# VHH binders against F-box protein At2g23160: the designs that were tried, part 26

Target 1, 307 residues: F-box protein At2g23160, of Arabidopsis thaliana (Mouse-ear cress) (q1ks79)
Amino acid sequence: MNSSSPISIDLIAEILSRVPSKSVARFRCVSKPWASMIRRPYFTELFLTRSSPKPCILFATVADGVWSFFSLPQYPYEKSSSASVAASAKFHVKFPPNNMRIGHNSDRRYFSYGYTSGLIYLYGDSSDDRSVICNPYTGEYAILPYLQRYRKTYSFLVFEPIEKQFKILFMAYLSGDRDHKILTVGTGNMKWRTIRCSLRYEIVSEGVSINGVLYYLGETSAWDNKDYDLKYDYAIVCFDIRSEKFIFFEIERFCRLINYKGKLAVIYFEDDVNYQSCLYRKKNYVEPDAINKLNVWVLEDVEKQEW
Below, E stands for the ipSAE of ESMFold2; O stands for the ipSAE of OpenDDE; V2 stands for 0.75 times the mean of E and O plus 0.25 times the DockQ between their complexes.

## First folded at step 12 (VHH; framework vhh_brivekimig_d4)

Design w2 (from m3 with T106V; at its last look DockQ between E and O 0.34; V2 from the best seeds 0.00; counts 0 for: pae O 3.3 > 2)
Fold by ESMFold2, look of step 12:
Structure w2 (fold): chain B 307 residues (1-307), chain A 121 residues (1-121)
Amino acid sequence: as target 1 above (307 residues)
Amino acid sequence: EVQLVESGGGVVQPGGSLRLSCAASGFTFSSYSMSWVRQAPGKGPEWVSYISGYGDSTLYADSVKGRFTISRDNSKNTLYLQMNSLRPEDTALYYCAKPEWNYKGVYFDLSSQGTLVTVSS
């Protein structure tokens, strides 16, 4: 039950073993009880970058609405020869004033954030929050244009590799005709644009961006989607970042989506049930031995929908 | 369209003071951190100073720390640089810089005219 951890336990252990002396003492004290990393007045987020020729550990702390950003070499023990290796904050800033305070609780829609390609995107689930994009190395940032939030909204920072553009996808779950929004990060006036997705769903997974396509799991209902003749309660939604178009595939069960060697892999347990049980009790009835049938599919061609 | 118009440069004696201004338009000024960048004759651009969108955080290059003060007035969409104790090596074309984003990260577009500061006897 990783309801509170954005980073795997193995990765955290590696990070803690390589942090300088004063930072190590703080991590050991705070990290031993994992709940202490999520306390609202003071919270530390750990991010690893893989895009730099000289990789580093990038982290931020927030206290009383003041964000402090730090970077550490990933291998400081090989270069460091002095006690003065302890990390100092690169800069301190409020963004937005106190609205972006982070906390960790059972409701993940309270506050959420993303990171890709060395650019930090911060957003919250409150109607008063202003989203921020920031370069964590220099402190340069922009507060994004206001977007009125309606319940059950989610957001993703994505990178389009052909046109070399960052985009932010703001997604809504419709009661009525609420449209998704997208913003191209770049020069000039950044503005939210409306994009259409005819399928209605609630987002129930984190997103995975692979080669210009964002993938996530949506929970659907035939009641809300009468035009689609849906058989199942889930769909994998594929968003082509360049064309800004949605495609989906139905799937029987909740699953996890991962990037496998630059391709989408889907992991779930296949229930071993007879035909009748599958049609009438597919979600609410699971044979015990079916849970042990792990299945993995890898998408081979997004355009041809081949697995 | 985004416009940044620098002013307040001129010729001044060593030890003198100048106050640069930058009028911003075409974007929501208070939503951006801002910087000053300078370019001396025959040299590449050099970052000088940074200020957050609300003005609560500032940074300075070591060469100007203690002598220069960055500030902003969001009600007037104006960025300022107070330069004191000027030295001949501060001679440069000064640019007001708004962060921009591309695939390589954040960069500054220094295509404005700038404002020339000359420190000489």
Scores: ipSAE 0.371, ipTM 0.799, lowest interface PAE 3.0, mean pLDDT 67
Fold by OpenDDE, look of step 12:
Structure w2 (fold): chain B 307 residues (1-307), chain A 121 residues (1-121)
Amino acid sequence: as target 1 above (307 residues)
Amino acid sequence: EVQLVESGGGVVQPGGSLRLSCAASGFTFSSYSMSWVRQAPGKGPEWVSYISGYGDSTLYADSVKGRFTISRDNSKNTLYLQMNSLRPEDTALYYCAKPEWNYKGVYFDLSSQGTLVTVSS
């Protein structure tokens, strides 16, 4: 009597995807259909997605160019005030291997790192002047193709959510519009591609990635941008990760870029202190009526540049 | 195109030894760490061993530690797995694995043919 389980195979898959792997193994013995379902790539993917390790915090210590990666389990719900759950950090791996060195520099122009969805990107004064992507939990890694750099460069690890791809943007310093590079991660033999950027600037912020767009601040005053009638010293650079195109917003002042509820926001401080007027005034004159304003602007439309 | 060709599998008695080889092509072999992954009949894939690009670092699953040795020859674009003191539980299809990355993290493409290791009395 083939007791047709009143429960659909899809629902069974959903249920089983939420049980421990050991239990899933046992359930293979329940029926041939179950066994078949469990063997399907779909279930494996489903199971891996559901069995995703509890959100953990990844930590790294760096000593003499060697990275040590640790993780702490994150227990979201135990707001219980009292129990200092002394979670012990789990050590994973040291990176890079002994024959490889990744230099550490406090200057972002010489060293950069990124972490997204379990992938670590390290760029800097490494052996053979190469950047590396790696799994901080297992130590698996790939050395990226050699890219010649002149002096100061910036690099960003970014994720494109629609195509679900990692890309690495490499911005050259003092280079022409054709000297920037981009690499797509995970496609076998990775290759650098040339990307065009029409504006010259010095990157003066970390990147913020929001919904497939990378935002960062560039200083334009240091560059002779003859083709651009730029009135301001700064620009927000918007890089569409999928299309690999740049859009630029001029801004009057240095500002901090943040992700505010899935939108780009800029934060800047305005002081009414006329520095020139202060220079002529006696030591310690604080204008009592000086209005200090913290401004927050949220970008509502990237294409229309509406704030 | 990335190509991985495993060889060296066969039937051995418990306590026996085998040496697996993997010929790699289509990528800069020395630029990648490599791993062995195995899949027993009716079971999911299991990570077995890891080796760094230059071979100076190795890792092993607890199940094979002390019995298996991973090595590589970058001049030949070849990965090796020396398996000693084989057990019936080691019976599996063995894959050479180059690390890949997606939105879920690191994964191994096990689309290669693999090499079958059968340990039976």
Scores: ipSAE 0.032, ipTM 0.435, lowest interface PAE 3.3, mean pLDDT 80
ESMFold2 (binder alone), look of step 12: mean pLDDT 84; pTM 0.827

Design w3 (from m3 with P99T; at its last look DockQ between E and O 0.09; V2 from the best seeds 0.00; counts 0 for: pae E 24.2 > 2, placed apart)
Fold by ESMFold2, look of step 12:
Structure w3 (fold): chain B 307 residues (1-307), chain A 121 residues (1-121)
Amino acid sequence: as target 1 above (307 residues)
Amino acid sequence: EVQLVESGGGVVQPGGSLRLSCAASGFTFSSYSMSWVRQAPGKGPEWVSYISGYGDSTLYADSVKGRFTISRDNSKNTLYLQMNSLRPEDTALYYCAKTEWNYKGTYFDLSSQGTLVTVSS
């Protein structure tokens, strides 16, 4: 699976570095501080917060199980000149407190994290670890109800914008296992609920939430989906956060998913010059480099699967 | 330019073992699922094995299941096939391939040189 590891964050930065736009170009120009943080001797996790009410880059460093949260100054309020611009990271908080153990593991089968709408989700990997949801600016947190660990999982922190609810979707994808769990955060009766997804797949991308829908890529070729007439190896899985229902549509190639101006964009690179194998449904095309071309498709209607 | 260079083939007795390697360049290796495909003399290509981009899902043709093991090292851009308990019918030119899509399904571009495996009596 494609995990939310630092490798995935680096890949997103690589994709953005190939997209010509005024906003993206300015982001690249002020990326020096987080590039320096990435090269530190201990593990670094980066989170992009440009979808927040105030644009900023939230990032964290992790050493000995302790997270330190930082942000870069807001770009609209920055007064520094372009000739020698250097943005100092603003420290917020260390987490967890001394009397709690969260754990940290680079293997995504044993550790998960997520960020949405100002909250961080951390899923510990041992019986002594705690799973938490945390405000990275203040250190306020809630300990989540216990959930039995499975060998292969992926979990997502999502925000439902109409009812203003955070949810955690916990997906099991072992062969023959279609049982998944969901938790609504902040209820007095927090309890994991079982949800079902009849399509069998392995999750191979990070998730992206757009207008109350979580999107991710599933690889279906290794699974027996007799009840579906599948023609391709991949499907984009769409989870409606409010109704908690899954739908999907097949896609021919491995791809990366991003939020582009409030719509889902599907991005992949080609190593060939031959454009006959590329799918161009809309005029949302971004010119790649001379050899490794970037192709972008934007979903216009998720229910009708129109591109 | 996508380049796939296979190596590790050779002549081996029935029951023997070989490990094939495939060095990949010209594309983001970890973003693509990979396959081994073989072509015996006078026959068409036969799919052998598949591995997902991050290496955590594998598939095998029935003819090799239990004897062959596919693996990858994304830090070295290298795909592997461990072949044990080799039989004369495993004799073929072996290709590694980036799994590709088109409107007719998945397909394999076998433009590389391949590596020859010969299992002789």
Scores: ipSAE 0.000, ipTM 0.083, lowest interface PAE 24.2, mean pLDDT 65
Fold by OpenDDE, look of step 12:
Order: sequence, then structure tokens, then C-alpha cells
Structure w3 (fold): chain B 307 residues (1-307), chain A 121 residues (1-121)
Amino acid sequence: as target 1 above (307 residues)
Amino acid sequence: EVQLVESGGGVVQPGGSLRLSCAASGFTFSSYSMSWVRQAPGKGPEWVSYISGYGDSTLYADSVKGRFTISRDNSKNTLYLQMNSLRPEDTALYYCAKTEWNYKGTYFDLSSQGTLVTVSS
């Protein structure tokens, strides 16, 4: 009795391509046709295509200190259809739990958040001024050890891809070169370690992590200029996450740091207008006659400082 | 809406002192570095002084170093500029502004009314 499954083999393949691999393995035992189908290259391809984490955009809304995490599937831009695919956002979790309070501050020195390799880092006016890391998809979280903070600190969650470790870098403000701290996130007794940084600067950008190196922009003028003159000098700070060493690149202008094809790129506008002298009465005022040149420099070699 | 209201300006003799105030509203004051900027008649705006969000760092233009002191009270959302040993060349409309950075550099929004300081004998 050839029990012709009312379901087409293609449909079965489609269904099975959406189940965990362990389940697929079990389904091989259901029938010979299923087993045969599962062994076919097309199924493998189908399964891999479906199992591959679809790039999604993670976003959060914050209300009264509670974070709601959502994700949007990134559909491969099929070139063709102008149709605004209204992607429905998927809600994941709210954070923190009811017994925890996380403050929010627009000043990065007092509150920071970041997403790195699947984890959200929240630093700021949390309960007992403790930082937390959480999984935005599951709501699982860990409270980091207490760190006596200076009034102004910057913090980065970073991921070391070789050792597959998360670290938290705390950069102290107005502190000595030995006041910076680093924490390796683990299952054991986490301890803050001192990290040395020879350059004093104010952090003026978000961090960009590329291939095990954290990049951010520091303003050095406030520290180097004995005369306290408003001369903005900047440095790109390169922090090697594994070795926990700093490299600095001095730059003359404020710039944006981006990941460009796996390399650090800096973006800045150059115009004939001395922006330091240009005080605008209106936000976003652009002089119509200003010739603006967009400059993009890509760091080719960090050690050689080749752009 | 961000509002900055300067006050404390007036007429003073050379060598005199004034204290300017700037009342801020519409944003988290302590989260922003603030600056004083002045514009003299017939001249472009000139940066005068800078103070970090919590007042941990201050900067001054060379022209006012040793004479002016910037401070802030975050509990009152107020920025101050103590001006001592005033000179005729200090005559200007004084603005308080958030110190902001973007891809173009540092800029100041001088959309506030400012407060006029006149130093004259």
C-alpha cells in the first residue's frame, strides 16, 4: 500500500528545511522517500539556505528605562521590486527585569550601550551603578562586577574573535595612565584588571570593532595643550583586544570611523571654510558656496600606519 | 525644544567685572559640554570658553585666559562666565551654546539671543 503522502515531497522538503538539524536527522527514519530526499544535494542546499541566520537588524525602544528588543529580517535586496516590503518587526524581550533599574543618559560618559557579537552591553545608572550584558533575544543577562568609577568613564564591549571572548574596556576620564580597566567576561569570578594607556584623551566617538581591534576617536587637545586653547587635535585609538595594547594615530580633524570592507575607514569633509571659526546660527547650516570634499581614508596596515 | 537664555550683560568700565549666566532647558544639560561664544560688532563670532558636561574640564581662548572663568551648575541647568579685568575689546554679544561635533568638525548653534557686554570708559 504505497501510502502516497498527501503532501508533496517538495513541500516536505520545505518543511524539513525549517526544522533543527537534529530533527531532520530523526525524520530520516520516517520513510524511505524522506530519507532519500534528505540525502539529496538540493535538500542540503535548501536546508543551509534556510538555516543560515538571515541577517537581521536588531533595534530597541527605550521607555522609562526598559528596553524592548526587536528584530527585522533583512531580505536580500532583490534588485527588482520597488515594493516597500513592510517587514514586520519581531519582538524578543524586555530588559531589564522588574527588579532591576537601568538609567539612561545621553552622555556617553555616564551611559553607554553597545551591541557586539550578539550581546548588548549597558553601562550607566543601573542598579548599584553596575554594568550589565544581556542577550537581546533571550533576555539572559549577567551583572558585571562593581567598578569604582571616576565621574567620567567610557566603556566598550568588545569581542576577541580568536579566543572568542568578550571583554569590557573601561576608559577612565581625567585619570592617570593606570586607571583604565579591562574585564574578561567569563563564567567564573570576573575581575577587573588594570590596563595602561599612555595617551590622555577624551573619547568623542563610538567604538568600531574590526577583526579584533577596537577603534575610536579621542580628542587630545584638551590634554596636550598647556595653554588650554581650543585647538582640536584628535587621535584614532586602536585597541588590540587580544594583546590589550593601544596604538594611536594622530589626526587633525574630527572624522567618522567606519568599518569599510573589514578595514577601518575615516570619513571627513574638507572645505575652504575653517569650521572651527565657523559658528552657525542654525543647526545644519551649510554655506552654499562652500566646496565640500568628502574624504575617505582606509587604513591598510595598522602597524605600519599606512592609509 | 532646546532653549538657551543668556543674561548678565551690561555696560562696564575697563577693568571691571561681569558675570554672565545662561539658563538651559529642553535638553539634559549635564550631558553636554557647553561653550561661550562672542561676536563683536563688525566681527565674526569668536569662541571664548569651553566646559565639559560635569565641569571637569575647561578651556579658554588666549584672549581671555586668566581673566575669564567658565563654570556650571548642573542642578540649576545654568552656565556661567565670570569675566574679570574687562577690556574694550571684550565688547560683544555673548552666546552660550552646546559644544557639538560632527563629521565637519566643531560647531556652535548661536540661535539664542545672547547678552550684550559693553566695555567702555
Scores: ipSAE 0.000, ipTM 0.245, lowest interface PAE 10.7, mean pLDDT 79
ESMFold2 (binder alone), look of step 12: mean pLDDT 81; pTM 0.805

Design w4 (from m3 with G105S; at its last look DockQ between E and O 0.01; V2 from the best seeds 0.00; counts 0 for: pae O 3.3 > 2, unsure alone 64.6 < 65, placed apart)
Fold by OpenDDE, look of step 12:
Structure w4 (fold): chain B 307 residues (1-307), chain A 121 residues (1-121)
Amino acid sequence: as target 1 above (307 residues)
Amino acid sequence: EVQLVESGGGVVQPGGSLRLSCAASGFTFSSYSMSWVRQAPGKGPEWVSYISGYGDSTLYADSVKGRFTISRDNSKNTLYLQMNSLRPEDTALYYCAKPEWNYKSTYFDLSSQGTLVTVSS
């Protein structure tokens, strides 16, 4: 295209920055000006910036047991003063396919879902429901081997970053140490394996996976039969995904677990409100005199347990 | 109730060796990381060594690195500290400690009796 193109070279650069690299290479042959532009560092930068996977927010809607997966591009918060670029959600796929039923329950003890490293895990709410992993972008899925479920179970999809393996941890409720299971997701014959967990607890948080370790909060209630006093203690459960071993940190209070810059952090209120306990009590129990100070503690060293 | 009982302390000459033991009860021993902490007379507690629940990982303070070895036998609910090439500055009350956390800090409960190690010529 000769110098007479009404399209500015900048606009051409913008367009080309959005095409596959292989195509860009071909476009070098279109004209000398294009070739020159493509060779410029600014185009390389532009191309890299545009080709970099834009962080997207994946979200799903569920209707009648059918999941619809969407994504929204996450624009860098550069509040440019200008017009609310209404990001249009991109529809990907509906799941499950025809003739498959996935139960849905609002109680996570009966139904679990999770997203890890591009895969969605769906754990059904009935003993007859099959657990599945699926790619929410393509709709590809795998049905997991049948596992007899007791009514109150928790399951986590986790990713081991070194071996690049997905695993599913199944934690049985109030069950013996032999009732927990782990599955390695692969192309071969998937089998549930027994995993030993010596500590009995009720899972009271979602799992947070950080650098190959799954963290979640367990309630270790000690029932003193003598005094009919229930003492609520808590433990942070650390599950090493690769070694498939558990380590526990006892903590004195309920807290939220988050990933803070690649480290485990706990969030709690200074007023020591036990939110878990509040869930069982009257809705909206706020102590009027509570300072309501939110605190964040970051685990700096897992091995030394330094916060 | 968590119980930790330290033993193996004594008086040794510089360059000598001791092996400390800690008997643990009241909790699932293998599920918890353990540490040795020591307190010298007139000084605050000093962390000495760490071992993971299954013994796969160990850490040492710089002051004891190369001289001390932490180990555990989960079948016996026992923590060990092999101390070699002992120095006078190693003189302290040694505690077996399970790390704890509250809203204030991570801490070691040093309520156990500890075992006294005295290194003197």
Scores: ipSAE 0.038, ipTM 0.480, lowest interface PAE 3.3, mean pLDDT 81
Fold by ESMFold2, look of step 12:
Structure w4 (fold): chain B 307 residues (1-307), chain A 121 residues (1-121)
Amino acid sequence: as target 1 above (307 residues)
Amino acid sequence: EVQLVESGGGVVQPGGSLRLSCAASGFTFSSYSMSWVRQAPGKGPEWVSYISGYGDSTLYADSVKGRFTISRDNSKNTLYLQMNSLRPEDTALYYCAKPEWNYKSTYFDLSSQGTLVTVSS
C-alpha cells in the first residue's frame, strides 16, 4: 500500500463504474473508521466501547485479484453536488499484499465473503487461494488455515449472539459428512473443526442469520438421502450456531428466505397454472390474467417446525 | 498459547539507534500481518508500523517515517524494528502486536511486557 495520492474525481467515477453492485451493498459501516491501537486488555475494553455518531459507506473495487477499500461520508452526498461529494472518498488500503491474489467470482460456490464491524472475510475462486480475514481500514489481516478443496464449496460468516463470537461455516457441495468445517474467529491460534451434516443437498440460496440460527435452502433428492423419508425436493436447513447442530424442514417449492421482525419468513410466487384445468374452465368465470400471488409464511418455532 | 516477547530496548542518546526484536510463538506467524505499537508516559497507545505476512508491504506512522524500518524473519518467527535517528519523543514502552478479532472490532492484545526505549541526553 505504497499509494499516497488522493483519489481524483475521474478515478472515483471509474472505480464506481467497475464495482459490482453486490459488493458495495455488503461493505458498509455505521461509524467513522477508528485506528485500533490498544494498550492492555483492561484499557482495551474501555476504548472499544466508545461510539461514533457519523456513519460512512465502505466500498471496494477488485482488479486482478487485488481489492482496494474506500469510504465515503454519507451525509455530504445528501446535501452536495455529486461531483464535489465524490471527491471526498478516502482510500484506506489495498488488499491483499502484492504477492497474494484473491479473485472475485459471481458464482458463490467459488467465492464467498462476509462483513462485520472491522472484519471482512474472503474466500477466493482458485484451489490455491486461502481464506483471509482482514480489517479493511487498517490492512491488518490473518490468513486462515488451509482447507483441502475437493469440489465447489459454500461458506458463511455467522454470529453467535450469546457468547458473542463470529464463526465461519464451510460447507461442501453436495453437502454430506465430508469437507464440512467450522472455525471460531477470535484470539489465539484459530483452527478448523470438522462438523457433521448427514442430510445431502445442494445449497441454492444465500443464508440468513436470525437470533443465533443460520437458515438457507437446500435442494434434496430422495435418491441421495435413502435414510430419510423425503417427500419434497427442498428443505430449509437450520443451523444452530452455538450448538453447531442442524435441523431440517421439507418444503414443496423453491423460495426466498428473509428476516422478518426476528423471525424467518419464506416468500414465493404462485405462477403455475394447470393447463388442463384452465382449458376445461374456459366457459366458467376463469380469470387467466389473475395476478400472480405473493405468498409469505413465517416460522414461529424452529425446533417444533411451527409456522 | 500465543506469546510475544519483545527485547532490544534500552537507554540511548538522541540521534542514536536501537533494534527491537519480538519472538513469536503459539500461532502460524507468517499468516498474520504484524505491527509495532508504543505507549509514551502519560499518553495512550500509538500505532508505529505495520508489515504484511510475507514482508512485502509496510506502513509507518508519519512521526517515524524515514527513521524506522520494520522487518520480519518468518523462518525464525521474529519481528524487528530498526530505529534510527532517535529523538526524546520516541521514549516509550514498545509492543509487538498481532491482530485479534472480537464482535466489536479488530484489536491488539498488548498483554506482553513490552520493551522500554528511553532516549535522553
Scores: ipSAE 0.507, ipTM 0.856, lowest interface PAE 2.0, mean pLDDT 69
ESMFold2 (binder alone), look of step 12: mean pLDDT 79; pTM 0.802

Design w5 (from r1 with E100V; at its last look DockQ between E and O 0.01; V2 from the best seeds 0.00; counts 0 for: pae E 21.2 > 2, grease 24.7 > 24.2, placed apart)
Fold by ESMFold2, look of step 12:
Structure w5 (fold): chain B 307 residues (1-307), chain A 121 residues (1-121)
Amino acid sequence: as target 1 above (307 residues)
Amino acid sequence: EVQLVESGGGVVQPGGSLRLSCAASGFTFSSYSMNWVRQAPGKGPEWVSYISGYGDSTLYADSVKGRFTISRDNSKNTLYLQMNSLRPEDTALYYCAKPVWNYKGTYFDLSSQGTLVTVSS
């Protein structure tokens, strides 16, 4: 998965046949060969959630900034079934309406999206675009209030499970002293509010929301963090969605974050024997199935930073 | 001490090509994103291109997109800029830049010598 190639339709079919219906996984697809076969370039994003009453996979295609959503039921594994996957898809909605465009970009610093609890958030590549949230199954959507952005921004759609609120966390690019923002998705008078994060970093992962906490990886090595005595190039940033407060844990190297049975797991490969092991060694570690050289740490208590 | 040493500049005719190199030392090269920045005579610095520390993301200014290609070789601690279809407006002093941030934002450190690219007939 460290290749620059997009995931093929054949690989999607293989993944669908092997993924447990209750797991949460996200796979990004950019189908260059598929784009050459239709009249317009497009990209495919794969969404897998547990929020559907019946298990299903949600796909989105984009062409010229216009998004189309479809779903399909999960299938048994069939290696020759890539064409039958496309034939089984159920189309839900096409948006945006009325010539509004939401440009896709594989670099998250120019394009933001999120999917939680059956709600999709999209923020396109153009500074004058409006963000949307939509229910991909019903076609209902909201155009969000305008937010001025500058260059490399990241945003996250998150769900606060106690108050049952969706929020959108917008992490501004730090040049020019722009403010980070948060918006509570609500009844009709949504406004962006300023939010403070004292640690400075470049966001280098997608976010993972677990039990009301958003986790993502920050690269801190090139940032002014003189108020912190940082030893490492990376930190896992933890955002408590209800309190809207940040905490962090340092880690030595790039890693991937996943939700493992309601807990955060940190996954990386040992590159060479001359690299030291991660200082965040396991505490109550749950070993992965059948992966050589893969190191996994599971966070047991986010407030005590216990692994 | 952080050092960035640019090379590969020269005089070239319009439509020509050059490959710039930047040797990096004094820091963990693969842990930093890198940029090319240029400064034409009498003008301020202009950002040209970006590459992430792992090489998985690249960005280009609109003025050079499709003509320039940024790359890096982390085993050699070297940043590259392949410049094709050169135009007279590409004439500038080119710097490779490690990002520098402070409490106010992100800056490009242009204290190196740079490498001069001159595009003329």
Scores: ipSAE 0.000, ipTM 0.085, lowest interface PAE 21.2, mean pLDDT 65
Fold by OpenDDE, look of step 12:
Structure w5 (fold): chain B 307 residues (1-307), chain A 121 residues (1-121)
Amino acid sequence: as target 1 above (307 residues)
Amino acid sequence: EVQLVESGGGVVQPGGSLRLSCAASGFTFSSYSMNWVRQAPGKGPEWVSYISGYGDSTLYADSVKGRFTISRDNSKNTLYLQMNSLRPEDTALYYCAKPVWNYKGTYFDLSSQGTLVTVSS
């Protein structure tokens, strides 16, 4: 009597995807259809998606260029003030392997690292150093193709959410509009591609990735752009990860970039202190009535540049 | 296109030995850590062994530690697994696995044909 389970196979898959793996293994014995379903790549994917590890905080210590990765479970809901849940950090892996040189520099201009969606990107400063992507939990890694770089370079690991791809943006220092590179992380041969950027700037912030757009701050005053009468000292650079195109917003002041509820926000402090006036005034004159204002602007429309 | 072709599988008696090979193409082999993964009949995939790109670091599952040896020849784009003291529980389809990354994290693409190892008396 083929007792047709009143429950659809899809629903069963959904239910089983939420149970512990040990239990799933047992359920293989329930019926041939169940066993077949559990063996399907779809179920494996479903199960892995649902069994996603509890949110944890990833920590790294660095000594002499060697990274040690740790994780700490994050318990979001235990607001209970009193119970110091002494969570012990779990050690995962040391990276890189012994014969690999990634380099280490305290100056961010010469060394970059990034983490997004479980992937670590490490970028060294020497021609002999290798840039790598790795899983900090397992130690799996890939060495990126060699890229010649001059002096200060910035690189960003970014994730494109629609195509579900990782990309690495490499911004060259003091280079022409054709010297920047982008790499798509894939299953095949990774290759650096040239990307065009019409504006010259020095990167002066970390990148913030929001909904497929990478934002960072560039300083434009450092560049003797004879041809570009830039009125502003800074620009927010918007990089569309999918289209690989740049949009620029000129800003008057240094600001901090943040993700505010899925939108780019800029934070800057305004002081009424006229620096020039202070230079002529005796040492330690603080105007008591100086109004210090913290300003927060949220970008509402990237295309229209509306704040 | 990334291609991984496993070979060297067969039927062996308990206590026997086999050497598996994996020919890799379509990517810079030396730039990737590599793994062996196996899948026994009716069971899920099991990680077996890891080797770094330059071969200077290796890891093994507890179930195979001391019996299996992973190695690689980057000049030949080939991954190896020396299996000694084979046991019936080692019976499985063995896959050469390159790490892949997506929004879900790191996983192994087991789309290759694999090579079957059967340990039976």
Scores: ipSAE 0.047, ipTM 0.487, lowest interface PAE 2.8, mean pLDDT 80
ESMFold2 (binder alone), look of step 12: mean pLDDT 85; pTM 0.842

